# Miniprotein binders against a2bj90, part 111

Target 1, 235 residues: a2bj90
Amino acid sequence: MSRSARRKTSALNTVLRVVEVFASIQGEGPFTGTYSVFVRLAGCNLRCPFCDTRYAWSLEAGKPLGVEELVEEIARYEPSLVVITGGEPLLQRHPLNSLVEGLESLGLRVQLETNGILPAPARDEQLWRVYHVVSPKDVPVRVPGAKLHPSWVDYARATGRAWFKFLVANEQHVREVAEYVAKLGIPRSRVYIMPLTPEKLDMKELLELHSRIASLAVKWRLNFSPRLHLLVQLP

## First folded at step 12 (miniprotein)

Design JP2
Fold by ESMFold2-Fast, scan of step 13:
Structure JP2 (fold): chain B 235 residues (1-235), chain A 108 residues (1-108)
Amino acid sequence: as target 1 above (235 residues)
Amino acid sequence: SEEEIRELLEKAEELLEKAYEALEKGDIRKAAEELIRAAQELLKEVIERAKKTGDEDLQWLAKLAEIYLRAAAQAFQKGDYDKAIFYLYLAAELILEAKEMLEELKRK
């Protein structure tokens, strides 16, 4: 059996638990402003108190979709970027590698968003070749059980395909992030700070919070991530 | 006055200690309700003091505390006590930061 035949046969038996698929603009991280299709996978290994997507915590929140069917659905949007998020996407690592293979075969750029608790991709995985935005939850927001796997730092150095995005409220949080990344040896060029935006902010409050955190990013020589979709009222 | 500043500093410390105790004891509902009420009263005083100082950093800390305390109250009303305690803790930290700034202003 050829390698192509094995891949095709494997894909037929590969299923992902998917909560939603929708088109929007990537509002966060290094690809802010990019026309994207978001694929939200079900299941999460954390219970963050500030989580906006609690509906995705359970694996049962997702409908089973075959990789081939999902690739076709994504392709219909003709996106500049496919954002795979969740939950925690790496909980579905095996079928996720098959999805990435399918998307790459169409020339699509893929970004994975992960909490970084599970190990970074190995060199023999399809996931090794895609972009990753890692959102540690141990600092500064201190979610129980949220320890960053050390392999993510090695992966970032080896590939140049990982960035680390931290939720921050004030300057003390930024100081904690700066100390944390220095201790782990994460270059400042790979670090983003992003405002911690609770629900029901009015536009003036949202803009002021963005402005204050952006100013701190300049002061501390870190990158700034907005939550652009909130500012422009997109999903 | 100096006496009023001292009272505010003492209230800020007590609020943070009660927030830590609530998280540790696990009697979340009653603790959250009482702490939110206490934080709202303290925040009212902090906002009034911040305006009188004319200090922009202190005024921003007061506004940020108001934002997170509002989030805590909203979470509490929805029965999401873990989220309420998280944002209450953050608001208390900001109130303590404001206390440090008030103490520095007294020393200058």
Scores: ipSAE 0.598, ipTM 0.815, lowest interface PAE 1.7, mean pLDDT 86
ESMFold2 (binder alone), alone request of step 12: mean pLDDT 81; pTM 0.787

Design JP20
Fold by ESMFold2-Fast, scan of step 13:
Structure JP20 (fold): chain B 235 residues (1-235), chain A 110 residues (1-110)
Amino acid sequence: as target 1 above (235 residues)
Amino acid sequence: SEEEIRELLEKAEELLEKALEALETGDPEIRKLAEELIRAAQELLKEVIERAKKTGDEDLQWLAKLAEIYLRAAAQAFQKGDYDKAIFYLYLAAELILEAKEMLEELKRK
């Protein structure tokens, strides 16, 4: 067996539990506005009360898909960005590294969205080479069991491939975020604050909340993340 | 007046404390009361918003409006039987009411 054929055979035997695959615009974080394909993996290690994707909490919510099959499905969308999200995608770490390898072999840019509870990638992982948007849930929203793994700060400093995105409601939350990132030594250039949007806001309320949080980002010298997909009514 | 606004905020906070107690219990009869308490608190916050508009204090208006938004979210979660989400948004609304009360106190102390 050739090395190429052996690699393909290994990838076919690697399986991910996938909830959904769809094309949209990345509405959040440093890649806001990018034509993306979203891959939602099943399973989560948190039960955030404000979570909009509760249907992905269980591993049983995901269908088993082989890595090679998933890479081919993603490639058909011809995306500028592949967003791997969940639940918590790092719960499926081993097959996720295989997926990233396959996507990178096609020259596709990959971004993970993670709660940061599990350790950051090690240098020998395929995940070391891709972008990560880390959304800590310990500050300011105080989700039980949420604690940012300290290796994410080291990873961000070493690679420049991690950003930290925080849900905020008011100025007190922004102050808590500023204190938190200063204590951990996270550069403010890697920090995003994003409005905590409850369900069923009308468009005027959604815009007003965005405007207020954006104003606080300017005041506190932090980056601002919209929820653009909500504003333009995309998934 | 600013004193009347403070009294309305204190009354809203009291209603939210009672709603949180009702939701944190496992008693379905007590939980029924929570929706009425949340709705009563929303009406008080609407009064705060109207009075704040007369003072021209945009920050106070925003804090009251945001608290009302989270109370509406809490009421919606309650209607779906999602008590953890309702409790989460009630705590956020209470934090915003406390922030508004502190802002009024600071104005008095300056």
Scores: ipSAE 0.472, ipTM 0.789, lowest interface PAE 2.5, mean pLDDT 87
ESMFold2 (binder alone), alone request of step 12: mean pLDDT 82; pTM 0.803

Design JP21
Fold by ESMFold2-Fast, scan of step 13:
Structure JP21 (fold): chain B 235 residues (1-235), chain A 108 residues (1-108)
Amino acid sequence: as target 1 above (235 residues)
Amino acid sequence: SEEEIRELFEKAEELLEKALEALEKGDIRKAAEELIRAAQELLKEVIERAKKTGDEDLQWLAKLAEIYLRAAAQAFQKGDYDKAIFYLYLAAELIAEAKEMLEELKRK
């Protein structure tokens, strides 16, 4: 496709289907503890059995919002970080690039959360310039259809703007993660393991699970991601 | 005892057979229900035996199995059968690991 035709097609994609926008603290990954606004986009290309946001699976679950209107709404929160999550945000790739452009123009830091099935950003995308937390679902949780696109490893090496976050239950899962990232050449410094927390854990159970997975992170020389929002009872 | 561990394993196999028969007949709901029931019976004994050993790792494996089995039961009650089977699978793996650890501790 020519640049002119592609440009015309991109110009028509100025609407995102948004499930919710809210302020909270980023509870996971490399920016844990940061005052953030969360933008949950509708639609997902997986049906993970452990998913807690099933209400976002359908694209029709989202309200259509113009990119400019959404940028203004986000800006009113004066966040230190904009977290774009979902579903799978890259399903709405074209209007998402426009959103990122608008947020960048305001000097806002942006983090995308993605399952990594769809390709990593190309150099000419606005998404190339933001942070990405990739959550592979092929290992260790073995979700059907969840193969990580190899371009994410290349993107991480080229930019230093991607991290890989894995849900783990026990040491066998951590071993599988270690083998997986070694085979793909992902540096351990860019790998996070995070406890697989089902719904309705009491506080003692949450703390014990966090403690055990954190200890495994030390043992295996990987980074640990809490689920801080669960521990402090924030959305 | 050696006999008690063997009895527990044989009981697990019988209950798993019922679940497999339900799956073969295409009844995912009945398979999940039978597996959850089987796992709950086994886990009660594993937890009690783990406490008696004083082994922290074994006690944690039993507790983690309890956490995921409870998640499976809750998902089943909500009609989320895919979630129920997922957590039931994790609980079963942890119960199997705990049984192996119980056997190893007895050999020492």
Scores: ipSAE 0.594, ipTM 0.810, lowest interface PAE 1.6, mean pLDDT 85
ESMFold2 (binder alone), alone request of step 12: mean pLDDT 73; pTM 0.652

Design JP22
Fold by ESMFold2-Fast, scan of step 13:
Structure JP22 (fold): chain B 235 residues (1-235), chain A 108 residues (1-108)
Amino acid sequence: as target 1 above (235 residues)
Amino acid sequence: SEEEIRELLEKARELLDKALEALEKGDIRKAAEELIRAAQELLKEVIERAKKTGDEDLQWLAKLAEIYLRAAAQAFQKGDYDKAIFYLYLAAELILEAKEMLEELKRK
């Protein structure tokens, strides 16, 4: 397809509601420590009580940006990783697939963060090819309306491109996570536990909570996700 | 002593009953306020007893309860009642777990 026809098709296919775009270090999950650009999409299908990004809950909180414009903005940061988060990014699934296509055409690595309520990508979606960190909210934090879509387990097994990250406060939570992932057949190698950090912890409290959850990860033979950006005081 | 732990459990019941009464009247704000007060009183006694045991796990459990209860109180002051109740529930569970550990330590 010609360049002008391709541009016209992209403009017609996709506009994303974007809350913010910023550079930082990925502080969580399997890519912890990676220089990243964060793209926070607007809209969420949950109202988690512990949510720190309530400003992104409404779709109207996002500025409409065309995929091509957003790809160019992201590319200017020259990131090692593009982290697409929100809200719930899969609420904007169609334009998100176009964004991922544009980013991959530039050789950029893409990671999605999702609550896993909506189905995992199908094989014909561009999203099939990128990394997903799924954060179930049904266990252990028990958010009403949150239930992991079973297709995420199949996607993880088929692609090796999904991990499951759980917020935990104590050993009882870790036990519930272990039982949950065993029941669903999720390999422990794909499971991360992460400390549930409320606002206004001092550095000593933050470090101690990290240390305790990390010790539980060792004990229960699970992976540990820090919240590194909080420890190093980055956004 | 065992008598002191029994007294603490009885106090927990009385304070939780006030929160339940507020909830029955549909006043979720008052229910949260009473639960925070109840949790603060119970936590103070748990922290004191945890220090006396020298048990590091019990002392951490008490500190963790303090962290989440502080988060609940902060959320309540900001009018984030859903967040306040979430952290309050978590703090309460941790306080109850600490009391069970105190009972276990008295048996060992």
Scores: ipSAE 0.561, ipTM 0.797, lowest interface PAE 1.9, mean pLDDT 85
ESMFold2 (binder alone), alone request of step 12: mean pLDDT 73; pTM 0.639

Design JP23
Fold by ESMFold2-Fast, scan of step 13:
Structure JP23 (fold): chain B 235 residues (1-235), chain A 108 residues (1-108)
Amino acid sequence: as target 1 above (235 residues)
Amino acid sequence: SEEEIRELLEKAEELLLKAAEALEKGDIRKAAEELIRAAQELLKEVIERAKKTGDEDLQWLAKLAEIYLRAAAQAFQKGDYDKAIFYLYLAAELILEAKEMLEELKRK
């Protein structure tokens, strides 16, 4: 088969529904401060009440893009990190593995943001080799239907490439997170707590909330994730 | 003081009655608005009393409750009822926690 015919066939099997692609600074988690390209995939298996990206909930919100085309678009930004987020990226698992393979072939570092409901990568998936920030929604925010798949704990222990990031409002939430991760056997070194920031906070309120949650992270011996992009007014 | 707590409870009762009256008329939106308004009035009293104690943790709990209650009111205005309910419950728990701390400090 010609290269054109193979490319056409691949596009039908390796198409991603993409909401947006943009450059910014990673504001959250273990790679905070890194120049990144964000790839927001469409579709989500949750309807979190605090969600800021409701426009990505429907698969139909995404434009169909071939993996090869998307890899080339991302590469043009020359990023230090590619952040694949959504919705829930693992809903598009098959073409996502192909995207990751293409990005790794270019030497690009990849981080996936996931709610952790769907299983962690298997050893034979391309996704096994990249970084994952898992955001459980069963604790403390208690989103209905949001149960962390136990394979994520095994994946974190086996690879050292997964962290668990929890939205918290107060010390009671931090206590619930500490109990949850202890019960599941998640090392504290892999746990981040992040302030739950509703819309329309002024800068003083945003800084105070960050300060208070950071203080609790020190007290409870957990890692702290800011929402740096909000503090510096980036997307 | 006991008098301050009594006044706060009386205000809550009055606002709940107004919410109940709106519900009797079949105005679910008005009932929800009155409940948010009731929480805002209770929080105002808690914030004022927290300031007088000089207790930084109590003052922060009151401020945090204000932040989430404001988020609930804003979400309700936009018709995002799931978001409004989420933040309203969070604010209510914080108001209750602040009230308990306030009662403890007044008893000392």
Scores: ipSAE 0.586, ipTM 0.811, lowest interface PAE 1.6, mean pLDDT 84
ESMFold2 (binder alone), alone request of step 12: mean pLDDT 73; pTM 0.663

Design JP24
Fold by ESMFold2-Fast, scan of step 13:
Structure JP24 (fold): chain B 235 residues (1-235), chain A 109 residues (1-109)
Amino acid sequence: as target 1 above (235 residues)
Amino acid sequence: SEEEIRELLEKAEELLEKALEALEGNPEIRKAAEEAIRLAQELLKEVIERAKKTGDEDLQWLAKLAEIYLRAAAQAFQKGDYDKAIFYLYLAAELILEAKEMLEELKRK
């Protein structure tokens, strides 16, 4: 069966609940500084107390958009990177695979932001071929129900396309992260620590927090993720 | 005192373990959270003052970080985001305890 015939056969799996689509700079993780289009999908399987995107928690927060319409909208931005985030985007796994297929057919680089509770992609999913930034919420921030699915470690080892990004406040949190990733066998080269920034920090506080967490990344030989968009006042 | 800080941490942990519905629907639990925030604010003032007198940059930063998270807790509480308020209160309490322990270590050095 042709790809066109397969897409027609799976038409029922080609609608995504989308909260927002916007252009910005990727401020976090391995692609920091990249001109990106952000696609925020509705629905989440966690209720993180520090969550700044609570408006995306419900599936009803998302407008139903066809995959083809969404691909066309994203392509108009001519992005260097498409960041699919949420909520938890893997809750809409089937139409998400169709979206990824469409974006890759245009040569667009795709990155998924996920809490890692749901299983990592299987080899026959389109999601297998894209980049994943996994943000475990079990350590150090201890969100109830946030256990990382072990398949993400296997996926990272098999593909080299997953990184693990942890919110940290202080050195004790970094120590917990270091112990956690060592126990799971995650290489330090795939680990990012990122400052836990509450709302309404002034610029001096934001810079101080970034500087301190970056210094801890050097000390503990881990990668550092800024929140660059906050520093440059972008969405 | 360290005992008051540990009591604050225990109260913050207990509040964090309660369901959001309990915090939203129970005036007694909300009052306990408000009292815990006030206690944390008083303990933090003592820690900040003592940290300044040490001249230790790391201790002064630790106190500042506690201030940042406690401010976030108070702001969230005023907005009715009780789960966020208790989360940041818990972090602030941990940082206040850490700063107190550093103050005692510096006193012994």
Scores: ipSAE 0.539, ipTM 0.796, lowest interface PAE 2.0, mean pLDDT 86
ESMFold2 (binder alone), alone request of step 12: mean pLDDT 81; pTM 0.795

Design JP25
Fold by ESMFold2-Fast, scan of step 13:
Structure JP25 (fold): chain B 235 residues (1-235), chain A 111 residues (1-111)
Amino acid sequence: as target 1 above (235 residues)
Amino acid sequence: SEEEIRELLEKAEELLEKALEALRLGDPELIRKEAEEAIRAAQELLKEVIERAKKTGDEDLQWLAKLAEIYLRAAAQAFQKGDYDKAIFYLYLAAELILEAKEMLEELKRK
């Protein structure tokens, strides 16, 4: 194969289905407050009832973009953090590893948001070297089919590059999370609880819910994740 | 009377539990009818729980009632939009919160 043909074939094998690319502030998890570029990949292996990004569920919702083109687009924003989210980004694992390689080559910090159903990265994947915020949907919100893959716990222990972020409504949910992470051996320092915010909350309700969940985080000795973008009205 | 209110809450709770159980069957017509009835039953029960919670002066109980109101409102809004999966999810969450608040209210009365 010619060099040109080989390059074109490689690019076709490293194509991602992308829903949107936009700059905002990371509102959730360990990097809350960071100037970020969000890359929303298409396709999801769950149908969470509370999902706010249903437009990304289908793989067809994404426009095909080559990894090199996407890296260039992201770089133009000069972000402090690249947040790769979706849908479920690990559904596009092969080209995602290539994207991560390109972004790391530019010295960019990468965070992946995943539901944790698919296995954690292996040591020979580029994904092994980036940050992961795993959002289990089996506890406490009990989404059908949402069992956390056990390899994520091993990955977190081995690398220190995974955190577990749980949606919670009340103290019963926090208790279930505490029992769940204790059973799996997940360190409390790697656990975030985040308020389950339905649509159309007014600002007073949104703040009260945040305050109540934050107080529970203190009581249960867990980390708290806000949904800061909702409080400051950013995407 | 206290006994009359307790009987009414118990009947509303039973109706809500029955309706939520029926929703698990996945029948579209049944889901629509049972969800609508369950939401109405939950709204009636919640109204009484909120009033009673307010009279106790217990801030935690009042917050549980308010949280149930938030999620039940989300369930009703989703139902009106035809998002039955979202409606059922939030209705179930609201129902659990209403039952928790009711149990706490009964414990406070027992003294």
Scores: ipSAE 0.662, ipTM 0.843, lowest interface PAE 1.3, mean pLDDT 86
ESMFold2 (binder alone), alone request of step 12: mean pLDDT 81; pTM 0.773

Design JP3
Fold by ESMFold2-Fast, scan of step 13:
Formats: structure tokens, C-alpha cells, sequence
Structure JP3 (fold): chain B 235 residues (1-235), chain A 108 residues (1-108)
């Protein structure tokens, strides 16, 4: 096969299992309030009890989409940020690197949301150059099998492109987070606490929970992540 | 008021006993069901006593316990037992914390 034919065939066979693509506002983390396109990849290596996106757990929940087709679809939205989430997007690491390359070629800013169980990007990966919001599930919510890979702390220190976002219910959870990040050497400036919001919360309850966790963030000198999309009723 | 604290403590011990019995029999669903019912009864008393103290932090702890316990009950009704157990444990910890604060506030 010629090199041209091999390149064309390889590109056509570079596919991602995609659950959904939609425009919204990033409601969480360091880019809260940014006009974004969300790309939810199928498959997850955890079964978190509090998971709201159980429909994405299986790889079979995703439709196969070619990287070029997906890049074109994303580009039509003209987003300020592309948020790649899942399931666990690093389960599809190889085609994900190809997607990131395509998005960067268009000058698009990319953020990956990951549970941090799989290793952080290596320097030769396209993923090395994008932003990562790591959501550890070992503390405080204690999901079995959710141990954070230590390479994420090294990646954060080397690049300045990773933050750590923790689900918290109360002050005891915040204390556990503070102890955890101190032991791992994660700077407080890289740490976000976010309210653990169950389904079917009314708007008054949702707002009060946000207010209480935000107050704890001030008290403990940590960053606060809202769940803004829930407050403004966006997907 | 000390008599009220004694009654709350007795109910907590009964809750643990029923949960332990169900777990020993390997019936996680029945354990969750019994704990949810018992926690709902206990939480009702904690909420009423918290209101009488005028302590906003205690009232919030009781409300937060109510939020997670309601989530546990909703998950249980949908058959999401892992989610129900998760939120039930959070609610139980918050109920215990609220009870300890009630005891501290009533200590003369």
C-alpha cells in the first residue's frame, strides 16, 4: 500500500466511541462560565455510586465516529473551549490523541475531564499540551478501585495544566481533601472543592448547598467549583 | 433535655442493631430498607430539636442529612441499591454529627 493510501485508511479507521456532542456552558472547575462543546466518550473504569451519567458506562453506549468527522462537527459550534469527558476518556487514549491533534490544529482550547486512575500524558502525547481537570474518587467519596495515579501530581507540577476537583458534602470531607492534597504535595491553588449534588434537588436546596461549600472553600483556603449548569438549568 | 438526648442515643443503637442483623444475613437490600426507615424517623426528631436551638449550623446539618437521606430513599425506589447505600451512609454520618452537636449545645 502507498503512503498516501495508508494515511487515508489509518485516518478513516481512527474512531472514537461517542455518546453525545452538545454545546453548553462549562459549569465546573477553572473554566466555569466558558462557552463550550462537550464531547462525551463511552466507557468507564469505575462504577461510582453517585454517577449521573451511567448511560455512558459501556463502550457500546457510544457510536463510532471518525476523528475527522468529529473535529468538523465540533468546529461548527465555534467554541471557546472543547470539553472531552465521559465515562473515562483515557480508555480511548490512542484515538483521543488524534482528536486533540485535530482540534489544536484549528486553534481550539481543549480540556479533558478524567478520574485520574490511568496515567497522566507522556511528553510525546498530544494530550500533554491540553488542560486536565482530574477528579479523584479515592478521597473523600472512597469509590473502590479509584486510586489516583501518582503521575498526575508530577504532570501538574511540570506543566501547570492540571487541577484537582473533589466532590464534598460537608466540612469533614473538606478536611479529608486538605490532608490528602498535603500528603501528595498538591498546591492549594490547584485544588477545587465542588458540592456533591444528588438528583432531584430543588433550586433552593441546590443554591444553599453551593453557598455552604463555597463558605468552606474560603475557610480552608481552597478554590470553589460550582455546578453552574445545574443552577441555570443547562445540560 | 438530657432525657431527650438519652432517647436519641437509644434509637441510634436500635438502628445499628437492625442494620447489623440484615448484613449478617447477607441481605444488603433489607439492611438499606431498614436503615432508611429508621434514619427517617430519627432525622424527624433531630430536625425538630435543631429548630428549637436556633443554631443555624446545626439546622443546616439536619437539612443536609435530609437531602442525602431523601436521595437514598429515591435511589432505593429506583432499584439503584449501590447509590442508596452510598447516600444512606452520608446521611447517617450527618445525623450522628447533628446529634453530637445537640448534646454539646444542651450541656449546661
Amino acid sequence: as target 1 above (235 residues)
Amino acid sequence: SEEEIRELLEKAEELLEKAEEALEKGDIRKAAEELIRAAQELLKEVIERAKKTGDEDLQWLAKLAEIYLRAAAQAFQKGDYDKAIFYLYLAAELILEAKEMLEELKRK
Scores: ipSAE 0.622, ipTM 0.830, lowest interface PAE 1.6, mean pLDDT 85
ESMFold2 (binder alone), alone request of step 12: mean pLDDT 71; pTM 0.628

Design JP4
Fold by ESMFold2-Fast, scan of step 13:
Structure JP4 (fold): chain B 235 residues (1-235), chain A 108 residues (1-108)
Amino acid sequence: as target 1 above (235 residues)
Amino acid sequence: SEEEIRELLEKALELLEKALEALEKGDIRKAAEELIRAAQELLKEVIERAKKTGDEDLQWLAKLAEIYLRAAAQAFQKGDYDKAIFYLYLAAELILEAKEMLEELKRK
């Protein structure tokens, strides 16, 4: 392929629609407490009723940014972790693999947040090599159109680089999660339950909800994810 | 009495189910608003009576139902009916769980 044609093809595969880039503390999942840069990609394949980031649902909510420029912006924060979230980041799979390649070349640790509807990474993808926190929306919150792609379970077993994080309100939800992960053969060590926190909770309510879900995690022998950023009032 | 608390939980659940049906069917906005308001009043009474049982789990379920009903009301006021329906459904599930727990307490 000519240099000009190759350059044009590469450019089309290296543009992401980005809603926001900001530094914070990872408040959720296996890397809770880590100084992170969050990259929110535009577009989502779900319309979760409890969604707090509805502003990212449309692909048009994102500003087009080249992968090279985005890598440079992220690097300026000197993060311990890069969290790629959205929307659903896997909707922009091809340029996302290029972003991951750029970030890995700088020695940066990358975590993807995904709803798990689209297939898990293949071995020849750059995404195969990074961490994934999969948030199924079929159980227990029963979002219409949500179904975990079975390849995520195989990916988790093969790599040890995926965890499954479930929003829960009460013990019945935790029971449903326990049954779901047992049926799919997901190891309990890879499962996190996280409190379903509606907007405008006061601090006492937020702490009490965290305490109750944490107690259920102990009872059901699952991992607990806080929403630490909410407790410490960070984005 | 325990029977009074059970009756209130049953009435609250019935009212929440009616509110959910009204929202799902696209019924008139004021009808849905009145149903949510009535559900809030009944849940407030349920919470107050649950406190008298001394059972911390029952009291927490009642409080959690209030939290999600408040979230439903806030979503409704913003015109976010999907969110309102979702949280109303969660509140109803919590009231049902509270009813089952109350029945267990009667057996102790």
Scores: ipSAE 0.598, ipTM 0.826, lowest interface PAE 1.5, mean pLDDT 83
ESMFold2 (binder alone), alone request of step 12: mean pLDDT 80; pTM 0.779

Design JP5
Fold by ESMFold2-Fast, scan of step 13:
Structure JP5 (fold): chain B 235 residues (1-235), chain A 108 residues (1-108)
Amino acid sequence: as target 1 above (235 residues)
Amino acid sequence: SEEEIRELLEKAEELLEKALEALEKGDIRKAAEELIRAAQELLKEVIERAKKTGDEDLQWLAKLAEIYLRAAAQAFQKGDYDKAIFYLLLAAELILEAKEMLEELKRK
């Protein structure tokens, strides 16, 4: 193998483009309330109109960091959970598998946040063994290009390590979610609905919206995800 | 009156149609500004009528429309036109829903 090709292959397997690394509380999904380190990877394959992290859309927004260096940085926080988010983390799938391997070797629990457009992990990937919160953007928010890859439903059934989290504004959205998950055969126990919170809500509005969506979750027999970090004013 | 409710429903439907047309044509900036203003005027009327009914669900629906319309206006001011249209469409749908509820509540 040529020297140049070997260096390029090593870089692809050991370097991630990282926007930010910070400690906070997981505010969403099945691990709500967990002390976590968030690793935001650069690059996204969607342009969601409601996106609050547009600064992460470009792959060039990320600083190149070696997997070993990143594992050491994460470990210094002594987290109960490592949340890998973005952008869309699966755009950097190859070095991401190496990161997951390093984190698991230290006994750290890993959760991936993904839009579910790219295929679910294969059995021979390190990503097969970690938790995934899939946020489909085709229903109910109807983002162009946001089609859920069918392999995510198969992955969820095979592993029990995937949940599906949907942004909702009102009861019509919840009805669309219920129809969508029934059609795909996703168990209600793996479905979360979460309030669609625009910027600059006052605390009373934020609490009211959470209350209303939580009530709908009870009515429709779905799980509820808060946006706890917004309620407690954390990143 | 029945005529006033009919006028409000017609205005809500027209707002939704114009918002969808603006998205389709790509003339996002000027259309969004005009539609946000029209939605704000329509919503003010819906909120006042909702208060008089005493119906909590209708009042919440009107408040939710206000929340998303405010988000549309804020996004427009920041130059995030795709975000502005997204929240404008959501607000317009909620205004239409509130108008239909108001019409139902006035039917004995």
Scores: ipSAE 0.627, ipTM 0.831, lowest interface PAE 1.6, mean pLDDT 86
ESMFold2 (binder alone), alone request of step 12: mean pLDDT 74; pTM 0.699

